# Ledger of designs, part 7: VH-VL binders against B box and SPRY domain-containing protein (Bspry)

Target 1, 197 residues: B box and SPRY domain-containing protein (Bspry), of Mus musculus (Mouse) (q80yw5r259to455)
Amino acid sequence: SPLLTQLWAASVLGSLSGVEEVLIDERTVSPLLHLSEDRRTLTFIAKKSKVCSDEPERFDHWPNALAATAFQTGLHAWIVNVKHSCAYKVGVASDQLPRKGSGNDCRLGHNAFSWVFSRYDQEFCFSHNGYHEPLPLLRCPAQLGMLLDLQAGELVFYEPASGTVLHIHRASFPQVLFPVFAVADQLISIVRGPLAT

## First folded at step 28 (VH-VL)

Design y1 (from x4 with heavy chain S54T)
Fold by OpenDDE, last read:
Structure y1 (fold): chain C 197 residues (1-197), chain A 121 residues (1-121), chain B 108 residues (1-108)
Amino acid sequence: as target 1 above (197 residues)
Amino acid sequence: QMQLVESGGGVVQPGRSLRLSCAASGFTFSDYYMHWVRQAPGKGLEWVAWISWTGSNKYYADSVKGRFTITRDNSKNTLNLQMNSLRAEDTAVYYCARDLYDFWTVAFDIWGQGTMVTVSS
Amino acid sequence: SYVLTQPPSVSVAPGQTARITCGGNNIGSKYVYWYQQKPGQAPVLVVYEDSDRPSWIPERFSGSNSGNTATLTISRGEAGDEADYYCQVWDKSSYHVVFGGGTKLTVL
């Protein structure tokens, strides 16, 4: 697998080159979330904010948010710091993912439009289209790395610190994917990275 | 139509065991956290336990912890509650309930009609 | 453990607004849900998030919470609203669900 090779190389070199700068699209941020000024940190709000603008792109029910920039071709890598949260989802979503509604269509991992690594307390799983695959992790990752190869049709979740691959999902992905996030405990933060070359 | 149907209730002596079952239909069972809630005669609602999608997470009220076990079989759309070492205070109508949400909050939008469990000498 | 406190009973005249309180530490920062239960029936969720309210749940039922008090408001009370009402929260710290003790609403 090209992704595995790259991950191996990154681990050997002690760093992953080509980590992309991923920023959150403020227009998509759920009223259950607060977005930091630098557009990298999502904080779960104990009570829905009533001051959110009414944007068509805004999730209105689930604590979701999308990245501002979509992936359409090539190899992509980004990292999320999740050490402060015991409840989150991270992964990718198609542009077909609806924003409005309480249905499973907008619920990450419960529809055909999203592929997410999910944590809730000690439960870890990969979720897609209502299928939840348990991941027997030895420990809670402080950071989650994502590698997406759209050409190869591979999505890899790994722990950056150890280089351990946590899960590999292979599929024919749609043309347009966004990094997607959900958090329901404390906060998660996208690790800064340069633009993909 | 979305529905939950409990079964397995009955009259048992203290110290005995009983297994309750809840059959789900009309929705994708595996997509939802599921709960048991009980109500003693003439009393209020008491949460008993919940189970996550895969069953990896299970939590119990202190009153039943160590005695009750919640399980699910997604292939059969079934939620179960194994009740061991039953006590008189476990006497109640037991409801299974669907959690409308995942991990950010809990609310029960679908309830069964309940099954009565009586623990008496 | 987290505790919710409700008055045992509340009375309201037909057509008037009933308010049932639910006390809890910092409950104003929690998501609070309310259930109606009539004799011999299972509870029914009557307070939803706005986007989740089913059409069969009257808009007369609404919930609010601030500080240490949550309130169920039933406007234009009807005889059919007579029931037990329970508040409920999610306690993240313990991963437990907590119900209030219930309030009997009488419409007379």
Scores: ipSAE 0.865, ipTM 0.928, lowest interface PAE 0.6, mean pLDDT 94
Fold by ESMFold2, fold request of step 29:
Structure y1 (fold): chain C 197 residues (1-197), chain A 121 residues (1-121), chain B 108 residues (1-108)
Amino acid sequence: as target 1 above (197 residues)
Amino acid sequence: QMQLVESGGGVVQPGRSLRLSCAASGFTFSDYYMHWVRQAPGKGLEWVAWISWTGSNKYYADSVKGRFTITRDNSKNTLNLQMNSLRAEDTAVYYCARDLYDFWTVAFDIWGQGTMVTVSS
Amino acid sequence: SYVLTQPPSVSVAPGQTARITCGGNNIGSKYVYWYQQKPGQAPVLVVYEDSDRPSWIPERFSGSNSGNTATLTISRGEAGDEADYYCQVWDKSSYHVVFGGGTKLTVL
């Protein structure tokens, strides 16, 4: 069945094998966030940094960032370490996601351009276009795995440690998607994939 | 176009209960954390409670914790406040307010006009 | 619980600058929001994120925040500015919203 196939794929991808390299696009990083030198860790700063450069691609109100990696076809997987944060969003966004302003068009999960798993304190959701589907998690995940199948039009959120599928979203996705992030507490980190040999 | 309208206020005796409602229109209600804020006659603003998008997070001021319950029904675009064991110091105008942010800070861009609750013998 | 302190009242002559303070321990580490409330009306947000102004609020309204004090500044004070003014923060340690006690501004 499609569900059993998805669970098997999630279990296989629960290890580091098959995880691709995803790096944050430094030009997109909100002034509410600090990006590590290796471009994998986003740390929430609480108030906008005055030193942040003025980039057209930079989010200027919401604490968002995009990855530099674009997904156009095929199957993609990446993992985010969320152990240290009680407030974040992770998922995918279209290249049409606006960067500037305090409106919902730039607010992840509140527009047609973004699809995110979110945690805010005790509330876990999948959010898209202003619809917030509560997720019945029994415990806080330390890592979140994302699997994007552009052929099937599926976005899967899973826990790598257990292989548990947390949510599956089926949609007609845009041709170009980027991993997208928001942080409102402490930090999150993209897990390094295996090196190509 | 965006509007919050409170209802359910009135005069009640100490120790009794009252349920306030707030009807939202003109915006996607489920996108926003919602708050109750009150103001006693001649006094300042006092935050009462907030509730997250699905209701999984609920927080209360110390003055009302254990007596008041905030709820929401996203299918009806309503915010509610159940007020039990009412006291004279709960006498106030009660406002519902829309939160602009996602947890990392809070501000209120839309307020209702308020509903008056009077707790008196 | 986190506490914000405001003077109960401030008076200014017409055309003069009013300054309304909001004191709090390390308030400069928090974003401060200011609301105007006229008699019989709901509050209106006039300054957000310390110093930003909604587009419909006159340029005469400005804000600052550093150290232990945030300040709302109203230049060229007018009779129409007479109102109660409240500062507000988010206290993430308790997940509570905190208002100051309010300041009555009179323009005489």
Scores: ipSAE 0.825, ipTM 0.906, lowest interface PAE 1.0, mean pLDDT 91
Fold by ESMFold2, look of step 28:
Structure y1 (fold): chain C 197 residues (1-197), chain A 121 residues (1-121), chain B 108 residues (1-108)
Amino acid sequence: as target 1 above (197 residues)
Amino acid sequence: QMQLVESGGGVVQPGRSLRLSCAASGFTFSDYYMHWVRQAPGKGLEWVAWISWTGSNKYYADSVKGRFTITRDNSKNTLNLQMNSLRAEDTAVYYCARDLYDFWTVAFDIWGQGTMVTVSS
Amino acid sequence: SYVLTQPPSVSVAPGQTARITCGGNNIGSKYVYWYQQKPGQAPVLVVYEDSDRPSWIPERFSGSNSGNTATLTISRGEAGDEADYYCQVWDKSSYHVVFGGGTKLTVL
C-alpha cells in the first residue's frame, strides 16, 4: 500500500542521502524574520524590520516564509532542524496562499491553502483549514522530516533520528505546493541536501 | 458580527466556587487563543489566564494559580473559567477576550461586555 | 514579574495634544498595545504593535516605543477622548500578559 511504502521511505530518509535541496525564497520572508545568507536559516527577530523591501510576494504580518522550490508531481522529502525553537510551523502551502494582511488567509494552518505541523511551547498540532489536531508527542523533536507524495496525496511528518511517524495527512492537494515555514521563537534551519556544495 | 458574551457572574461568599462562561459567535472560535481579564471596581485591568487552540496549554496569573481553571469547548464555541476558593480580592468584572496572535505577542481585538463577580461575607 | 508603570491621570485642554506614557524595563524590545476604556464599557484596542492603528481608529491616535518608555499620543483632544487608557505587553519569560495601571485622561 502507499502508506507502507511511505513508512519505509521515511525510515530510509532518516539519513541525509535522500533529502532534497530546499532554499527559502528571500522575496517571501516576513519582516519578523531574518534569512541567513545561505537561505536555509530563518531567525525570529520579534519586531518587524522597517528596512525590508516592499515585495508583492512578502508576508507582511505573520512570521512566514516560503521555499523557492516547487513540487508538482512525485515524491519529495526535506528536513528542518527545529531544536532551537519552541514556536514554529512547517509544512506545505499552495502558491495561492495570500501574502498580505492579518487575516486567517495568510495564517498557516488556518486556511485551505496551507498544511502545517506546529509547535507552540508544549502544544503540538497538525493544522489545516482551521482544524487543529493535537499531536501527543512524548518528547520535543530536534528535527522534523517531511515526506510529500503528490501522486498518493499524502503528507508525512516524521522524526529522522528515530524514524518515528508523527502524523500522516491524506488529501487531494493542489497541483503546485511549496515548503512553508513560520518562526515565532529563535530559529529553524533547513538541513542541507546531499548534493550541496 | 463577531461577538463574545460572558455569563455566570453573581454574588458569592468567600471560599465558595463560581463558573463563568463565554459564548463566541461570528468567527471560527477554534482558531484563537482565548483569555480572561478582570477589573476590580475602580481599578485597572488584570490579566487572569489564557488557553491555547486545543486547550492543551494553559497559563494563569500568580494571584489565581491553583484556584482557577480555564477550559474551552470548541464544539460549542465556549470558553469557561472555574473559580474555586474565592476571595474578596477576586471581586471584579470578568471579561473574555480574543487573542489576535500565535504566541510571539498578544493583543485583544474583541472583548465581551463582562460579567460581575462579587465575593463578600 | 514584568511591571508597566503609567501616570494615574493626564489632563489636556480641548484641541491640544495628550501624551500618555507607559514605562517598563526595556519596553522598546516588546510590542506595546493601547486600549481605551470608557465608563461601563469594555476596553477597545486603539494602537497595536507600538504605533499602528486599526483602520476604524482616527489618525490623531498614534504611538511610539523606544528604550524604557512607550507613549500614546492623541492630537486635537476632544471630550469624546475622556477615558481610561491602558498599555499592555506580552511577557514571554512568564507567558503572562501585563497591563499598566491605567491613565485617566481628562479633557478640560
Scores: ipSAE 0.832, ipTM 0.910, lowest interface PAE 1.0, mean pLDDT 91
Fold by OpenDDE, fold request of step 29:
Order: sequence, then C-alpha cells, then structure tokens
Structure y1 (fold): chain C 197 residues (1-197), chain A 121 residues (1-121), chain B 108 residues (1-108)
Amino acid sequence: as target 1 above (197 residues)
Amino acid sequence: QMQLVESGGGVVQPGRSLRLSCAASGFTFSDYYMHWVRQAPGKGLEWVAWISWTGSNKYYADSVKGRFTITRDNSKNTLNLQMNSLRAEDTAVYYCARDLYDFWTVAFDIWGQGTMVTVSS
Amino acid sequence: SYVLTQPPSVSVAPGQTARITCGGNNIGSKYVYWYQQKPGQAPVLVVYEDSDRPSWIPERFSGSNSGNTATLTISRGEAGDEADYYCQVWDKSSYHVVFGGGTKLTVL
C-alpha cells in the first residue's frame, strides 16, 4: 500500500535527528563536472576539462563524484535536489569503487560497489551490478531523499515532499559507504543539512 | 567473445511488416543501451533507433518514427525491431550495435554483421 | 536537426597523410567518433572522444575537434586503410545519433 509506505517513511524520518550535511570531495570530481565553491552543487560540462588536477582519487572518465565523509554505522539521511537534471545517478558506493578507467568498474550501478537511483529522461531505475530495476514513477521527483541503515542493510529512496517511498533495496552492504553522485545534464545539488555547532 | 548476431532479414513487399532480432552474447546485455543502424546499398550509415536499459526510453529517426518499434528482452539477451508499413527506401542492411556510454554521449563499440532487408514490389 | 558534413572522397598516395574532415555547427562542443568500414564488413570504431583510439587501432590514426570541424588524420597511409570513414555525434537536444555522409578513402 502506498499509504503504508508513506507512513513508514514518515516514521523513519521522525526518528532521525535530521538531514546530514553532505559535502562533495573535490578530489574525486570528474573532469566532466564542475563543483561549486560550497561543495554542494555538481554541474555537468559536457566535455572533459583539461585543467583538472591529476589526483589518484579523481574519476577520470565517468561524470562521478563522491562525498567527503563516509558512513560506517547507524542510520543516515541526505537529500539531493535533482529538479534541474534529466540525467543523474545518486546513491552510495563502497571505497572499493575504482576511480580510474572507462570500464563498468567505475560506472555507477554497473558494478558490485555501487547502488544508485538513476534517471535518464523518462527512465527511472535502481541500478546495481549491471542490473536495472525499473521504477514506475508517476512524476519526476524534484528532490530525492536517501535513507541508509547499515545495521538493517537497507537503502531507501524516497520523495521528501510527499514522503513516498520510491524504492527499497536490501543487501549486505560493506562496512564503509560514501554518498555518490553522477550528473550528465545541467546540475544537481545536495540540500544543506543542519549546521554543525 | 562479445558479439551481436542479427536475424530476420528478407524480401518483402511494400506495406508489409518484418521483425528483426539481435542476439547478444559474451557480455551483460542489460548493462547497455542498444541501437539499430542501417545502411542502404551503396549508401552511408543511418541511425534508426535506440533503447535504454529497461526500455523506458525509446527514440527513433524521423524516417522510421511511427512505423518501427524497438524492444528488448533482457532475460533473453535479445534486441528487436518491428518494422511496419515498409517502404522501398527501408531497403538496407540493418545492424544492431552496443552503446559504449550512458547519459552523456553515444558511441558504438560492438556491431553485428547485419541482416539484409529488401523491400520490393 | 543536427547535420554532419563529410567530403565524399579523399585520395592519397601510399605513405602520405590523409585528412578527413567532419563539419558541424559548433561540433567542437561535442565529442566526435570515427568509424572505419571496409566492403562487406560492419563499421569499426577507430577514434572516440575526438582524439582517443582503441589500443588495437594503429597510432597512425588520430583525431582532433575544434570549432566547426573535426578531423580524422591517417598518417603513412597504407592500402589497407582504403575504406569508408564515418564521423558520428550525439545530439542531446533530440536524443538522436547523427552520422556524417561518409568519406571514401582511396590510397593509390
């Protein structure tokens, strides 16, 4: 029941202290992306920039970027504004995800190291290890919320505005996960969490 | 090891229908967007259609839009092209091709050997 | 509709450098891909992302792209290079793939 899933999402969110502050690790940002000064907005630039520094952490082919902080235990929640983009991937990746290369090893959702919600035009799907589960969304979400419960082994994608659960993935996740992002149309932005005091 | 094999080509009269199939092997079929590209005898390459991982995205060249339908069955590693209302100008070798990319660009790294479609009275 | 323009034919003597152009409006803002096709065979990708090449493609093959023109360069042309060559781009606005008209390269 859609109502039950919505209530579930609401209850889970109510138990959270709040949305976490997630920032992009500038060292990982693909040459296909521009990172904003506040480290929250990724903008697709269509062709690989020649001014990017050669760092081992940097994705060199796919338009990927990782968050600066890893999740290891507990319940985590973050939100991404995707209203401006018709081509993006958001989710989590393990520290085993390779950075260099044009193969599927570095392609989000096409390897065993990443779990992502993917949009491309009219296609919405959950992608993992090269398998793509279609998600029958009624409308394009303006924002995507992610809930990660490492203890329970659950990754939830939901629409924050409605509380509607879009997808639940259950798996034995690795001990360390990073929020991961890809964008190939305009931009996506991480919603600011509460200020750390 | 990785290959695409087209089938279903033949000779048909104008207005008739034909269904092409492409069998993929040696790679995870569901990982890739797939395309049809055709080539009329003695002419250049013409893109026909592409389909996304789940089939939710389908795009067609203007020359075939409304007449051709691209589909895929990931459980069978097959790509299909239903061609209706065939015209003489549809005569061509039809290739299936694998897309090397997603999202941000398109290129073809694996091609089949093609299947010939002849539309003639 | 986005259009790519290639010369119908290019001829070079053996050992000389062949240059095949691909014209398109602001094509420099797109990645260009090049395919080689020999008679009776399927096309083969020889250059991707303007200037990169698969490891099995000879270093004699190179590419460039700027402004309104992309160029495939084949140095030290050999008889075996005789083929049709096609440039290709992706048009994001229409989600269509666009091929050039093709160029027949003759090495004589």
Scores: ipSAE 0.913, ipTM 0.952, lowest interface PAE 0.5, mean pLDDT 95

Design y4 (from x4 with heavy chain D102E)
Fold by OpenDDE, fold request of step 29:
Structure y4 (fold): chain C 197 residues (1-197), chain A 121 residues (1-121), chain B 108 residues (1-108)
Amino acid sequence: as target 1 above (197 residues)
Amino acid sequence: QMQLVESGGGVVQPGRSLRLSCAASGFTFSDYYMHWVRQAPGKGLEWVAWISWSGSNKYYADSVKGRFTITRDNSKNTLNLQMNSLRAEDTAVYYCARDLYEFWTVAFDIWGQGTMVTVSS
Amino acid sequence: SYVLTQPPSVSVAPGQTARITCGGNNIGSKYVYWYQQKPGQAPVLVVYEDSDRPSWIPERFSGSNSGNTATLTISRGEAGDEADYYCQVWDKSSYHVVFGGGTKLTVL
């Protein structure tokens, strides 16, 4: 029942101390992306920038970026504003995710190291290890909330405005996970937590 | 060996239907966007349609929109093109091609050998 | 609709450099891809992302893209380079793939 899922989401969110501050690691940002000064907004650029520094942590092909801080234990929640983009991926990735290359090993959702919700135009999917599960969304979410329970082994995607759970993935996650992002149209922005100034 | 093999081509009369198929092997088919590209005899390449990995997104050239339908079966590693209301101008070699990218640009790194479709009275 | 324009033919003598142009409105803002097609064969990707080359493609093949013109350059042209060459882009506004009209390269 959609109502039950909403209630569940509300109860889980109520138990959270707050939305965590998530910032992008500038060292990981693909040359296809521009990172805002506050390290919260990723903007897609149609062609790879030639001015980006050569960091071993930097994605060099796919329009990916990782958060600066990993999650290792507990319950984590973050929200991404995606209203301006019709092409994006959001979720989590392990520290084993390769950074360099055009192969599927670096392509979010096409390897064993990433779990992502994706939108490409009218298509919504959950992707992991090359499995792409279509999500029959009735409308495009303006914001996406992620709940990660490492103890329970659950990753939840929900719409913050309605509390509607969009997808739940259960798995034995690795000990270290990073919020991960990909943008192939316009921009997405990490929403500040309520305690953030 | 990564390979695409088209089939289903033939000679048909205008107004009739034909279904093309493309069999993929040597790579994880479900991970890639797939395209149909055609080439009329002695003419250039013309993009026809593409489909996302899950099949939820489908896009068509204006010349075939409303008449052609692109589908895929990932369990069988097959790409299909249902062609209805065929016209003489649809006469071409039809290629299936693998997309090197996903939704931020497009390029074709693997092509089939093509299958010939002839629409004539 | 987005349109790519290529010369119908280009001729060069053996050992000379062939340049095939691909014109498009602000094409420099898009990635351009080039394909070689020999008679009776499927196209082969020879240049991707404007100027990058697959490892199995000879270094004689290079690409550039700026403004309204992309260019495929084939240095030290040889008979084996005779083929049709197509430029290609992706049009974000329509999600369509666009090919140029093709250029017949003759090495004689």
Scores: ipSAE 0.905, ipTM 0.952, lowest interface PAE 0.5, mean pLDDT 95
Fold by OpenDDE, fold request of step 29:
Structure y4 (fold): chain C 197 residues (1-197), chain A 121 residues (1-121), chain B 108 residues (1-108)
Amino acid sequence: as target 1 above (197 residues)
Amino acid sequence: QMQLVESGGGVVQPGRSLRLSCAASGFTFSDYYMHWVRQAPGKGLEWVAWISWSGSNKYYADSVKGRFTITRDNSKNTLNLQMNSLRAEDTAVYYCARDLYEFWTVAFDIWGQGTMVTVSS
Amino acid sequence: SYVLTQPPSVSVAPGQTARITCGGNNIGSKYVYWYQQKPGQAPVLVVYEDSDRPSWIPERFSGSNSGNTATLTISRGEAGDEADYYCQVWDKSSYHVVFGGGTKLTVL
């Protein structure tokens, strides 16, 4: 796998030079979430905010948010700091992912439009289209790295600090994908630039 | 029609075991956290246990922890409750219920009709 | 252990408004859910997320939650509303679900 080769190389070098700058689209942020000013940190707020603007792009039930920039071609890499949260989902979603409603169509990993790594307490899973594959992780990752190769049809979840591959998903992805996020405990943050020390 | 149907209830002596089952239909069973809730005769509702969609995460009420085991078989759309070392205070109608949420809160939108468990000498 | 407290019973005349309270420490910070249970039947969710109701539940049913008290309000009480009502929350510290003791509503 080209992605595995790159991951191995990055691990050996101790850094990824191609980590992209990912920002959250504030228009998509659920009323259960607070977005930081720098558009990198999502904080769970336990109850839906009543002051959220009504936008068609906004998730209105699940604690979801999408990145502002879509991936359409090539290799993409980004890292999320998840050390503060025991309940989150991270991965990618198609632009076909519905935004409104409490149904599974808007629930990450429970529809055909999202591919996510999930944590809830000590449970780790990869979820897609209602299939939930348990991941027997030995420890809780502080950061999650994602590698997406749209041409090869590969999505890799790995632990940046160790270079350990946590899960590989192969599929024919749609032409347009967004980094997607959900958090239901404390906060998660997108890491900027090189790996955080 | 979305439905949950409990079975396996009956009369048993203290110290014995009983296995309850809940059959789900009309929805994608594997997408939902599932719960057991019980109600003693003439008493209120008491939560017993929940299990995640994957089945790898489970939590129990203190009153049943160590004695009861919640399991699920997504291929068969079934939820189970193995009850060991039964006590008189375990006498109740046992409901299986579907969780409307995940992670940040819990609510029950679908309930079974319940199955009666009686523990008596 | 988190505890929810409900009055054992509430009585109202037909056409009057019934209010059932659910007390809990800082319950206003949690979402509260309410269930109606009639004799011999399973509970039915009537209010979710403090104040929202399923579309098939009459608008006479409403909820509020602030401070240490959540309240289920049933306006224009009918004989058919006679039932037991339970409040419920999720306790994140224990990952347990907590029910109130239940309130018997009588409409006479």
Scores: ipSAE 0.910, ipTM 0.952, lowest interface PAE 0.5, mean pLDDT 95
Fold by ESMFold2, fold request of step 29:
Structure y4 (fold): chain C 197 residues (1-197), chain A 121 residues (1-121), chain B 108 residues (1-108)
Amino acid sequence: as target 1 above (197 residues)
Amino acid sequence: QMQLVESGGGVVQPGRSLRLSCAASGFTFSDYYMHWVRQAPGKGLEWVAWISWSGSNKYYADSVKGRFTITRDNSKNTLNLQMNSLRAEDTAVYYCARDLYEFWTVAFDIWGQGTMVTVSS
Amino acid sequence: SYVLTQPPSVSVAPGQTARITCGGNNIGSKYVYWYQQKPGQAPVLVVYEDSDRPSWIPERFSGSNSGNTATLTISRGEAGDEADYYCQVWDKSSYHVVFGGGTKLTVL
């Protein structure tokens, strides 16, 4: 149930031992984004970088990036600091997410390959496959926590400070999922994990 | 074939109201921000308003703020513009337009053919 | 609010190159979009993101944007290119869309 999932998530994340080390895969980073040296901060740079790159993994139109870490089984948690951005998407994507083009296949939440929580100014949504579910948030979160339970087929978005569950999505996920990000205003940062072994 | 079709234009007296509609077909309407753009006879293009996917974000040009209301109905694939307290300077062809992007920039890849609004006594 | 300026008209001979300018304060920091509008028709996007073209637009349409000026270039101008041309930007500070005043291109 939603309540049981909420209580479990709050208990696990209260320990801080459940948060993994997640780093951005620099090969995937859109030319609309700058990636920090520690591979945790994505900064929106308004216009595509003039650096010519034909990396097959790089998004070339939408301001997306993927994490290097892939998940296939088990329980996974990570946190993104979003306090500085009014325009972003965070969630998970399959390895089948296309990288090239202006179409919906590369647009997070507008295809079958991606599942994201999004904010654009005052509009909060969960999006998958072109279905946009408005989320009635009482306040703008400073941090977003993600909890992925691949056995149960659940993706949970929560606010770490309060333990409040913002959204739960159940699905039969594809074989492999990556944390995925988009930034259209200022920056977002992956919170360092205490330990991942 | 992707298409936008405006309707609801006509001749009205100053101070009256008019409601424009735009019917979308051939694409997933709920995936796109939508805009109204107008063009007075013999003049250039003027942006009027935009609306986000759910309708939670709405923005208006200063010339129409407080008088016009943009809305959408995603279940009917329609965009609407309620125009109140109409003035002679609102006389224009009104286009609905599809936004190719989401938030960080804007361009219009699909336009309707427009509907004429004439405000005169 | 943000303002774009365009010359009211530009004339070129057939086969010659037309250049239409769009002026704005620090416009080089913004993406510029160009629309073609023929009489009695809706506008059509011809250049996006400063210099890219939709797949249906001929290669002879190109764009540039630097400093305070963006330019639409139409190589080998044809009578079919006669139209009004508008530049457009997104003003993120106000969340408004801004158009230039338009330029009438005549091919004589």
Scores: ipSAE 0.724, ipTM 0.867, lowest interface PAE 1.4, mean pLDDT 90
Fold by ESMFold2, fold request of step 29:
Structure y4 (fold): chain C 197 residues (1-197), chain A 121 residues (1-121), chain B 108 residues (1-108)
Amino acid sequence: as target 1 above (197 residues)
Amino acid sequence: QMQLVESGGGVVQPGRSLRLSCAASGFTFSDYYMHWVRQAPGKGLEWVAWISWSGSNKYYADSVKGRFTITRDNSKNTLNLQMNSLRAEDTAVYYCARDLYEFWTVAFDIWGQGTMVTVSS
Amino acid sequence: SYVLTQPPSVSVAPGQTARITCGGNNIGSKYVYWYQQKPGQAPVLVVYEDSDRPSWIPERFSGSNSGNTATLTISRGEAGDEADYYCQVWDKSSYHVVFGGGTKLTVL
């Protein structure tokens, strides 16, 4: 469609936030996750680590993490390698997303602060505010692309290899959004986007 | 008040079928994985099946696989267990239970009071 | 499949400490959950993630998990603690939930 072509072209050719890459904010990383030295790979571990520092920004129950980069205006794109995990969530969250507790306020997709594409074994969904929309994927994507247009109020999930749009969400987003992640199996990795130089 | 209420128990002959229902209230049912757990008279707890929040993932204990089907209807806030080809060893109190987690571990923070299924002559 | 082993019974005098064990191969690598069940009632969660308590459970309930053994400890045992106690793990390899056989606690 002409709209999808415009969004795709803008994402790969003109991202205004992609200069530094998307990197995980180590201060937010759940004790259920290990963060690689390059800040790109989140690995799920079996039980909560006791060696994580007690930070106010750290998720303490759900296996979540936030990126360090905030998006406030414009068009943003990033890609996550998900080929090694059968259990994850990826998307965006407000800085108001609570960090502590086992409640739904900290559970990605189950609150008004987070918008995520999720996979859990055979189940694929888009989730926001406790509304879970099943997504009819024929195959598990190896990479998951995200395009966020804050002016248009659009969040797009797509498969980079095929260009297939998996889901489009239209909303009035809050002022500040961060890429957000959850991992409950093996690992996921942020990929340097295919943005043109 | 968060509640789970089971129904549909009764006495049936071996080889027959029975359908259990569990009505959920006081929480957003579609946010949670749900389980059936049973307990034969005078015996311990035995996990039976679980279902993911959309219903697309379903897993069963080996003792019931192929005979029991777990389903959910999120529009009615109900969990169901279709039990076919019932055997005497299926005699138990059947509990529905809410999973506190999603996928990487499991614990049950809310249980129903159970419904009795008796499979006998 | 994964198996949990509990003693069938444990007795303690009032005011003494009860310890209920749950054995399993490398159970220390798994989170262990403990449930109390009184006659005619549904189980209730008393310890989660090896050693944490729901806020309504008295501090005299505690848990530990290391190696091949998890332990539920009930300090200063009371008659109100008489119940069956079950340990439980998640077996991710089969996506099954596994319970121990249960332990009847008697306070004499």
Scores: ipSAE 0.694, ipTM 0.851, lowest interface PAE 1.5, mean pLDDT 89

